# Ledger of designs, part 184: VH-VL binders against Large ribosomal subunit protein uL10m (mRpL10)

Target 1, 224 residues: Large ribosomal subunit protein uL10m (mRpL10), of Drosophila melanogaster (Fruit fly) (q9vpl3)
Amino acid sequence: RGKINIQRPKAPHYERARVVAVTQPKYPELPKAKSCFKTRAERTQQQQENPYNEIIAREVRNWLDHSRLVAFFHLSSITADDIFRVRVQLHKQNLHLKSYGSKIIEQAVKNTRYEAIVPLFHSNHCIVFSPDPEKTAALLRIVRRVPQMVLLGGIVEETMLSRNQLVAYAQMPGLHAVQAQLVQTLSQAPGHLIQQLQAHQNSFVQVLDVHAKNQMNEETPKST
Short names: E, the ipSAE of ESMFold2; O, the ipSAE of OpenDDE; V2, 0.75 times the mean of E and O plus 0.25 times the DockQ between their complexes.

## First folded at step 11 (VH-VL)

Design gf2 (from gc10 with light chain V53S S96G; framework fv_anetumab; at its last look DockQ between E and O 0.21; V2 from the best seeds 0.00; counts 0 for: placed apart)
Fold by ESMFold2, look of step 11:
Structure gf2 (fold): chain C 224 residues (1-224), chain A 119 residues (1-119), chain B 111 residues (1-111)
Amino acid sequence: as target 1 above (224 residues)
Amino acid sequence: QVELVQSGAEVKKPGESLKISCKGSGYSFTEYWIGWVRQAPGKGLEWMGIIDPSDSYTRYSPSFQGQVTISADKSISTAYLQWSSLKASDTAMYYCARQWDYSFPLDYWGQGTLVTVSS
Amino acid sequence: DIALTQPASVSGSPGQSITISCTGTSSDIGAYDYVSWYQQHPGKAPKLMIYDSSKRPSGVSNRFSGSKSGNTASLTISGLQAEDEADYYCSSYDSGSTWVVFGGGTKLTVL
């Protein structure tokens, strides 16, 4: 439903625009839902009311609880068309682009292990949620081409990762990325767990080595 | 070990075409972008643009849009920088470098290709 | 052309610490903690020394450190050695139209 009026000039000369306006049918203001029209002040109040904030905070909490992949981005100026295209692209991969106020995020993560993410939301931001951590590579492929979305870091399998760690995670072999999920799914069969660990011992060592290297690369120098 | 190897130095006349190459090895070539950087004699570094070799997604710095063509052949792990008509002002050292995306560092660099354009 | 501002040259004696500044704007250095520093010896390709404003790649001496405050990033080289004599470039992401921006470069001379 892109009814685009390409034939009409974007900004006709003021004098010509006056003549055109008089001779055209008046387009209705939200003809199907005019009751949804609100002033800017009313919209702001709806977003800031405490009961509404708690409902949205519970939504964020639910996303965090049910997402094995969460990625955080700084969002610079972007058109509504561009962000919509990105949202659609992500949705096709079971990646859910959301934006929430920083106060709502703070309320959602209060007294959780994720409280450390609050500083990321002091500027314009967005979050991508997914139940599928194996979609990390697909996420990064899509957003790498969106310069207005700058990766800050993420959460994978309930572990906070820096942006460099998230990129390294996305580059690990697919079997390694599913390894913890298989253990969790098959935990109801303890003998099978032992067999899985034996089959993936070398993979585990490699994952830990990559993580240690990423953590070492993130260390800042400290003068004494 | 990650390595980017560029084609050899070139001496050309204004108006001639040129295509220089950058071959990547020691990593999955299609997982990273290749960026191109120009350094005019005695001058600093200028980012020219990138290519994602996986599908040839290409973007240019505004200063270089329409001035050069960046391409890649992923089957041989090689990226290219090409001019259709060289100018004397194109005389510079040209580096390729590996980059994850726009905000990530250029972590591995080729040795550079010196392009000299003179009448 | 949007370029990050660096001093043209700095100098120091062996064993000293020196700092090279890199000043940008609120749309690049001020917006992101993603400043890189590159070392370039004469006739050689640049080498990444610092990324994400303060991190060192594997194999880079801990004598090199980076920091950022506001619109200014800094590279500090402690225990200055003769092999540190080179050109140093900062780089940042710019949310404007240029995306990747470099500083003009700083020639470090070890006396």
Scores: ipSAE 0.593, ipTM 0.823, lowest interface PAE 1.9, mean pLDDT 79
Fold by OpenDDE, look of step 11:
Formats: sequence, structure tokens, C-alpha cells
Structure gf2 (fold): chain C 224 residues (1-224), chain A 119 residues (1-119), chain B 111 residues (1-111)
Amino acid sequence: as target 1 above (224 residues)
Amino acid sequence: QVELVQSGAEVKKPGESLKISCKGSGYSFTEYWIGWVRQAPGKGLEWMGIIDPSDSYTRYSPSFQGQVTISADKSISTAYLQWSSLKASDTAMYYCARQWDYSFPLDYWGQGTLVTVSS
Amino acid sequence: DIALTQPASVSGSPGQSITISCTGTSSDIGAYDYVSWYQQHPGKAPKLMIYDSSKRPSGVSNRFSGSKSGNTASLTISGLQAEDEADYYCSSYDSGSTWVVFGGGTKLTVL
């Protein structure tokens, strides 16, 4: 009985090769792991058909209302596995990663103080919610390691912050110490603080406006 | 004041190994990342990669993946760029720069290290 | 290869305003406004002049301004001075590719 050369199996007879070639189960290409984040098109289609849009919108509003920390991220192409990993890491810190369609967000924030965030959701985005503003540093530490997540800005203690302001906030000593310092600073120079606060708000609005404008310009087909 | 100080100019031969350094001061070294940028003579800037000194997390540009190694020693607030085997094409100015993350700007730069590789 | 495109050179007279453009693909610049501009004098390290498309770091002259429209970012230098003669680079992070990209650089000559 000739030693079956396992290392270089003799090519099967032509007929057998044909049978093997034909009988090779064409495994359907594993559906490319649909990124847990439905394509914009899929999201839009689902939003039109889903009677639960109102329910979801209410959920979003509830998250916004009960969160003291909200961070907005642009989300590039990321695998479902990677998102899951990030979600787990965030969850361990009582940070909640959510993704919603633009229409749902619009519905949720319509006629609310959060209406200014709508322009952020024209592309793929995700939101992280937390009831604890002290988790800002933890949040940023985690998401910095996710190159597909780009920090856009956030809301801390009902104040809209730019991405740079969020970073600065995270670097500040504990909220109480900062608050104490802020109160001291406000007491010493009320005029300068108001200007700085207004400047920050204006800067944030400008960033949002620029973002909105950029998105609108992308939708205007160059009528060549 | 935030400052990045790089090691001095290097003259090497092809095939030699090299490790250059970038020392940060004036800020918490582990709170910011360090990016490396190459500039060939008379050419533009090329982002090479980045390191988080806190745990030495690194990421490279595809062009530099496997070509160089970025490392850091947080105990002495120093980042490193190293080659196992230099090529003539590695002749360039190398800059380290502070960067909070991938999407943030390189806000503070080292003075640069000139690496000359000649036979 | 995702590339930011800059003019090779721009020139202006003292006191004039000049604009340097940086054009990228939609993936690079269109998603968010995080274009940075760097100034580099001969033999010197680059210096951050503009970040987040339009913000100036502390210590940067108000003569430098940045804007972005669509896939094109612009650096404007008003009241051009001799000291402004340098190379200027735009930069952006591409979240799709997950690396930082630089433009080819623009040499500004003050006449």
C-alpha cells in the first residue's frame, strides 16, 4: 500500500478533479459582516418604514435629558467587532454608546435645547451618553484608541463644548475643584468670563455651522 | 512651556541601526501622544506614525509600517524612532511632535533630527 | 493615495493678502473641519498656524486665518510681511485610512 504522500498529494485524475471542482460547496461568501451600523441608505429606509421612530426619538431625548455627559463622534468604516469591543469598554465605565439615524435625531431634538446638534448627524455618527461628567477623561482615553471614531464635540453639564474644550475639561482637576475655581474666577472678573464663555459657545456654533455648510455643499451636485 | 527636544544629527552608513530620541517637557508626557514626521531634503512633510507614551500604543502610516519602530520611555518623557537597517533613502529630517490623538493637530514640534545615510 | 493638493508656489507683495488652497478628497476634508496649517521657515521646524480649519493657536498672528468650503481649505495671510516667506503645509486626518496626511506644501514668496 503506497505511502500516501500527504505533503504533495498527486493531482486527482481529471475526472475526479472535475467532480471535486463541481461538488466543492460554493460557500456563500459570508455576508461581509454588515457593520452594526447600517449604511445611511439602510438607515434612511428603515426610518421611513418604522412606526417605532417616535419611540426611538423619545429614547434619544430621554438619553439627552438624563445625561450629564454627551459626546459626539464621527464614525468611519469600522467593523462590528471593533464597535462591540469599544461598547464593552465604555459600558464598563457606565458610558453608553448609541447610534441613531439623522431623522430620528432631528425628531428627537426638534424644538429642544439640543436642536443645534442636528448638523452633526448628516454623516455616520455615534453618541456616547453618561450620567457622570467626571467620566469625560475615561471616555476620551478609550475613544482615542479607536482611530475610526473622531471626536466632534459634546455636552457637559448642559454646556456645549468643542472637541478642544472637552479635552481641556478632561484635563482639569475634578469638577468640584474646577467649579470652585470658576466661581472664584467669575467673582473676580465677571466680564472676561462671560466673554470667554460666549466665545466658546460661538466657536462651537461656528464649528457646527461650518460642518453643516460642508455637508450641504457635498449634497449640491456640481451642475456641470 | 511645552518643549520637545530631539537628539542631534546622525551620519550613518547603509545597513547600520539608528535610534533617535525626542524628550518632552512642560506638560504631562503621558497625556499626549507623540507623532513622528519625516521630511526628505527639499521635500514635504510625511506623517510616519504615532505613539501613546502611557502604554506605548503605536500606529504607523502604511508607508512606514515595518520600516521603523516607534517607542517611548515615559519615565524619562522620551519617545524614540529607530531603524534596524538604514537605507540611503532614509536620509531626511525627522521631527517629533505632540499630538493629542490622530485627529488633533501637531501642536508642538521638536527641532528636528537630521539623519544622513551615505555610503 | 489620499492626497491633499496645494499650489506649489504663491507670491505676493508686502501688505497684500494671499490665499493658499488645500484641496482634498471628500473622505479627507469633507467629513469634518479639522484641517491644520503649518508654517515652515527654511531650516526650521514646522509651526502650527491654524487648527480645526479656522482656529488660531495662542501666539499666532491674527493676520493668519483659515477657512473651509467643501473639500477645499484655505489659508489666508493678510498684510503680507517679509517674515511670512516660508513653506506652508496643510494637514488633515483621514478617519477612513486612519492616518494623518499632509499637503505637498506651498512656497510663499514675498516680493
Scores: ipSAE 0.856, ipTM 0.936, lowest interface PAE 0.6, mean pLDDT 87
ESMFold2 (binder alone), look of step 11: mean pLDDT 91; pTM 0.939

Design gf3 (from gc27 with light chain V53S; framework fv_anetumab; at its last look DockQ between E and O 0.22; V2 from the best seeds 0.00; counts 0 for: placed apart)
Fold by ESMFold2, look of step 11:
Structure gf3 (fold): chain C 224 residues (1-224), chain A 119 residues (1-119), chain B 111 residues (1-111)
Amino acid sequence: as target 1 above (224 residues)
Amino acid sequence: QVELVQSGAEVKKPGESLKISCKGSGYSFTEYWIGWVRQAPGKGLEWMGIIDPSDSYTRYSPSFQGQVTISADKSISTAYLQWSSLKASDTAMYYCARQWDYSFPLDYWGQGTLVTVSS
Amino acid sequence: DIALTQPASVSGSPGQSITISCTGTSKDIGSFDYVSWYQQHPGKAPKLMIYDSSKRPSGVSNRFSGSKSGNTASLTISGLQAEDEADYYCSSYDSSSTWVVFGGGTKLTVL
């Protein structure tokens, strides 16, 4: 393990305990799912789980910050064997299938540009992360055969895309970087404008290609 | 621009075989699935199954598993629906339609192939 | 597996607005914003009119609008015209069967 030189941060135990006691009361505030006995040890265990949620939320933030491709899916009922086969198939393509609790995802994206993704996690879900956005086509072809995985949308080059925009992106891999810049511009538009533009996404991909060539002083594409 | 063109109407007797076709144009045929939809006379739409033409992956509705065969020849951008032994109850209009995956719409439809099976 | 329920028929006069309902369950319409609506004229193939519950493909009149609330989706046709007379089908992904389900269809009569 070596010698870790970093000093342990000062933890005013009274302040942390007071904040936890006020903001995260366990015994009277915990939802009652099944009638079960709760002890002092269980209450202490529950309190310890709150710090672990933030550690896992940081892991999600790290994945989001270091992945150029993120895709979100709803998961219908699926056997552990089937989801494992999908995970292996994705891993061969440098696509990393993960699942996190919805509250952990909410904590992870709070006060970030990605906070809008929280409603996607109303039910069972999974997320695919990858450093390589050109694997979007491979991702979609693999998961299309998994009837239990329903595409909800994604993030490409830090820009949120609808499912229709993600499919359009996958169909033009030679322009990924230019597409990400244009999609960033579209994601800043009002929500009603974005919804209407989704119906014409193929037209926007063609316009982006012409725009990119014009910006580079390339005015005569071969064919469109 | 996207177009699905189906083979013409068929009149058959019970026990005969039949293979009908659906040819796609105006898009990359292997990038989308082809689904088959049945509509009995005066009835609603009923999903039969799909094929991914890129490698012939298929999935059938339980009602049609073992009753029909869905296939494709990607070299000529054509999908097929075939019966080895027709029944009178197979009388219906059959549509092919384009679909991205199970949750996406059937966005382009063929004109339909009327199959009539009579004794 | 529960199919999507539509009224068998609806009618309206030219210029009126009408609404066609499509009721499913929490496992289909209730879980997803992925309802589609198809228009089918007699002897013709279905045509996609609404996708993703409320979006219109290019070339579809803005007189057609879609919405959903809970387990029920709705297709609204404003400014009803004679050419709107057709059969209308809804569809949705169903997470219990993991495939598309259709409604039974609604015949719209323009009086």
Scores: ipSAE 0.722, ipTM 0.883, lowest interface PAE 1.3, mean pLDDT 80
Fold by OpenDDE, look of step 11:
Structure gf3 (fold): chain C 224 residues (1-224), chain A 119 residues (1-119), chain B 111 residues (1-111)
Amino acid sequence: as target 1 above (224 residues)
Amino acid sequence: QVELVQSGAEVKKPGESLKISCKGSGYSFTEYWIGWVRQAPGKGLEWMGIIDPSDSYTRYSPSFQGQVTISADKSISTAYLQWSSLKASDTAMYYCARQWDYSFPLDYWGQGTLVTVSS
Amino acid sequence: DIALTQPASVSGSPGQSITISCTGTSKDIGSFDYVSWYQQHPGKAPKLMIYDSSKRPSGVSNRFSGSKSGNTASLTISGLQAEDEADYYCSSYDSSSTWVVFGGGTKLTVL
């Protein structure tokens, strides 16, 4: 009984090869793992005035209202698996990664204190929500390892922070101590604090405006 | 004050191995990453890669992937760049720099280590 | 390959304002306001001058300013001084490629 050469199986007889070729189950191309994040095109198509949009908008609003930590990220091309991995890691820390369409976000934040975030959603973005502002450090630790996620800024304790401010915040010892210090500082120099807060807000708005402008410029086809 | 101090200039022959160091001080070494930048003589800056010293997570630029090894010893706040086999083309100034993450700037730089590879 | 394009050289007289441009080919560079500028004197390590396209680190002269419009970032140096003679590099992170990119550098000569 000739040793079946497992390494170089003899090519099957021509007829058998034909049968095998014809009977090879055409495995449907595994649907390209649709990135859990619907393509912009898919998102735009679904953004027809779907009663569901209102529901989703309410959900977004709920997340914003109940979150003490919100972080905004640009999301580049990332695999579904990678997103899933990140989501799991974040979830372990009670951090919730969400992605919403721009229209939904607009609807959700319209006439709210969060309206300023709308320009952030003209590109692929994701949001991380947390009820615990102390998780900022944990959040940043996780997302730093995701090169496709770029920190844009966030909201901590109802205050909009730039990316640098978020990093600084995360490095501060204990939120309560910093809050106490902030309150003390605010109590001592209300004018300076307002200026600093305004400066930060203005800076953030500027960043957002720049982002919005950049997005608008990309949409203007050079009519060559 | 944040400071990165690199090891001294190296003169090597092709085929030799080399490990240069970058020691950080004045900040929590594990809270920031260390990037390495190459500058060939009379040429521009080239980002080589980055390391998270906290757990030695490392990422390389494609041009340097497999060409060098970046490592760190957090116990002594030191990052390393090493070659297993140097080439003449490796002749350059090498800088380490502090970087919080990929998208953040290189905010503090070492003084540079000149590596000369000649036959 | 994502590239940042800078002019090879720029010159100006003392007291003048000069601008160095950095043009990115990547969509990501245009979408993000995270361009950094570095100054490098001969034989010295680079120094961060501008980050996030327009922000100055502590200790950097207010003569240095950064801006970004579309895919082009600009470094402006006002009141040009002899000490400003150096090489200037722009840099940006490309989230698509997941690496940091430097421009080719611009040699600034003070006449």
Scores: ipSAE 0.849, ipTM 0.930, lowest interface PAE 0.6, mean pLDDT 87
ESMFold2 (binder alone), look of step 11: mean pLDDT 91; pTM 0.936

Design gf5 (from gc11 with light chain V53N; framework fv_anetumab; at its last look DockQ between E and O 0.02; V2 from the best seeds 0.00; counts 0 for: pae E 6.7 > 2, placed apart)
Fold by ESMFold2, look of step 11:
Structure gf5 (fold): chain C 224 residues (1-224), chain A 119 residues (1-119), chain B 111 residues (1-111)
Amino acid sequence: as target 1 above (224 residues)
Amino acid sequence: QVELVQSGAEVKKPGESLKISCKGSGYSFTEYWIGWVRQAPGKGLEWMGIIDPSDSYTRYSPSFQGQVTISADKSISTAYLQWSSLKASDTAMYYCARQWDYSFPLDYWGQGTLVTVSS
Amino acid sequence: DIALTQPASVSGSPGQSITISCTGTSSNIGAGYYVSWYQQHPGKAPKLMIYDNSKRPSGVSNRFSGSKSGNTASLTISGLQAEDEADYYCSSYDSSSTWVVFGGGTKLTVL
């Protein structure tokens, strides 16, 4: 006869950004137009906000630099339990679910080849990072069961891919050593990719329409 | 061949404790979750909760939270369902089943463990 | 707590096709979550017959087909056989307060 003491599960350890001491802001020269008295609270808050933003932006750059697969999603309303479960499920596949503010993303990709991704973060979003581009199929398999996460597009081997290109990439399990060459071929129209990703609700509505149409086609009765 | 083998039928009195088992074989035990399903006599299926054996993360249906304990021992590929104090209303068939996680189907089922609680 | 609604019973003659419905809500099937179907013969464990709305596991007869439209899923059994007489349950994920939900079950009688 045994009784189990119920203990509350501890929350997962969240990686906190390391605070990097910034002795002075390294931004463009500020105008000397005014030297006004500032409160101690304003001065402290301003300095804290600057180092905090840059530390998080460095984290994003580190993820981008070390990830061969990056996927961008629109995120609808989702419970904390559901998103936590999805994060754990992805983590088991070496897929890392993150969310960052638009300012942080903009700061992180400034003067890089990835500046074009900033418009994707004007709404609710999340990002999945992974060092393993072969996990794209596993990512899509998991996320298709999470209707709150709508794929917008991604980056594979440092090349931006539209939603359709990323899905096509995932469906080629025999890509072996030729993956980089395929990605280069798919990237021949980078401007077209950005236009497709920046469309208003059209991409979101189209995904919903395709999903609904696929459900209707699956359920269409045959007369014979 | 994926198999889930459950412990044998139990006859208990109200207030007694009980721990039933579900042993998985033929697959990587820690890559899948184990769900528990109750079926009262002549009634339908009720999902009770789930465990990820890899880290023992558990989640219960709200109607079963605090009534049972789900656990696993990954070293012997076994999941458990446990009551600290049985009630007559706990009389039911209890199934374990494999899931990729809780949003995926219950693809392989154990044979069931009949638990009878009577005064 | 939010349940999937199935008819309590359905019947058909050998060789007929029948359909069992499963109606959910905006927190489960209507939200776009996948539907699974289980067959349970008396005294036996349930068996997965359909997953992901319409897919069949290996070894399941193609007489069983699944579909979904809006917040209603359907299991269709064509060419009814005596062995199809069983209870059938639909299942889906529910985003409200309970993760996995089952329908109440449908008893299929083959006449």
Scores: ipSAE 0.064, ipTM 0.572, lowest interface PAE 6.7, mean pLDDT 78
Fold by OpenDDE, look of step 11:
Structure gf5 (fold): chain C 224 residues (1-224), chain A 119 residues (1-119), chain B 111 residues (1-111)
Amino acid sequence: as target 1 above (224 residues)
Amino acid sequence: QVELVQSGAEVKKPGESLKISCKGSGYSFTEYWIGWVRQAPGKGLEWMGIIDPSDSYTRYSPSFQGQVTISADKSISTAYLQWSSLKASDTAMYYCARQWDYSFPLDYWGQGTLVTVSS
Amino acid sequence: DIALTQPASVSGSPGQSITISCTGTSSNIGAGYYVSWYQQHPGKAPKLMIYDNSKRPSGVSNRFSGSKSGNTASLTISGLQAEDEADYYCSSYDSSSTWVVFGGGTKLTVL
């Protein structure tokens, strides 16, 4: 009786393998964790029937009006757990992640200064709001680690920025730092100016002195 | 000016280990990611993976997961690509490139490192 | 492997305008992700020519233009010059895989 190799069980006989293959409970593929975010199609369909669209639109407008930092993202399929994790991270920085239907966004921004954002919402998307524009760098740092979130652009201090501009903005020294630098530069300017002015004056005096000395030497009669 | 300089060409045998480098200059090295791209002889570009040098966060394409290791030393503004055991199929040109994130373009490229693996 | 589809080769005469297509899917170009184009001369590293569908980096000739419609991106080279002979690759982010994808490349020959 051949030693049953418990470590590498011999592949069952073809017939047994066939039976086992057929009798293996086809576990229904765990429903792909439905993204907490409805697909665009689902959202669009729901929006057509939702009497609350106006309420939601007002909410969106309110967020836009009270945010100094707004960032727009494409959102791919993301699990509920992952989006929750991201939301927590963002929330720690006083960043608020929201998702709205494209029609709601359109309604919310119609005839407003934000109307230009409508073309950004042609697919699944999410928006991050913040009252603090200085959080731009923090926002970008967080979302870069979320492959499902792709930066489209944003609004900072009421200015629409492309995604590249937003990145550039995040890389700039803070306004206060820039102001400090400016003040420092301006404070140094008078000193340099004075030095330059004095240098010219000194140079002029030196030239005059040389001239005067030369004239004195010419007037000294060679006492033969 | 932004520049990525890669280490020189390598000729190796199967089974050998290899580590190639990519040094960035002209920008804040930790503000951008470094992506690696493979190009087999006569073939197209293949995205291998990416690293955030600031904390060495790394992500690989599935095809390269476990096959290579991407690392970085931010103190010297250098990213690395390494193999523990080279295969003949690893023969290719390898490029590093600056990339802000997954969706941003590879805006600056290294000159490439040719890796030849032959018995 | 998720790849963008490019023609293998395109040819044109000097002074002509040529277009290279890049066809993606609903998970990349069709999803609205930005397309980039790279030029690669033989033995040289790729160079970014177009980003964000139609934007040119500094130093790139205005003869190069990019566009996107549906699942297809296009690189147009106007006033074709001998120096334009190279391989061209399109690239985009793919949401299904969550990484960067490249086209197969197009060899442009200037006749």
Scores: ipSAE 0.862, ipTM 0.940, lowest interface PAE 0.5, mean pLDDT 88
ESMFold2 (binder alone), look of step 11: mean pLDDT 92; pTM 0.944

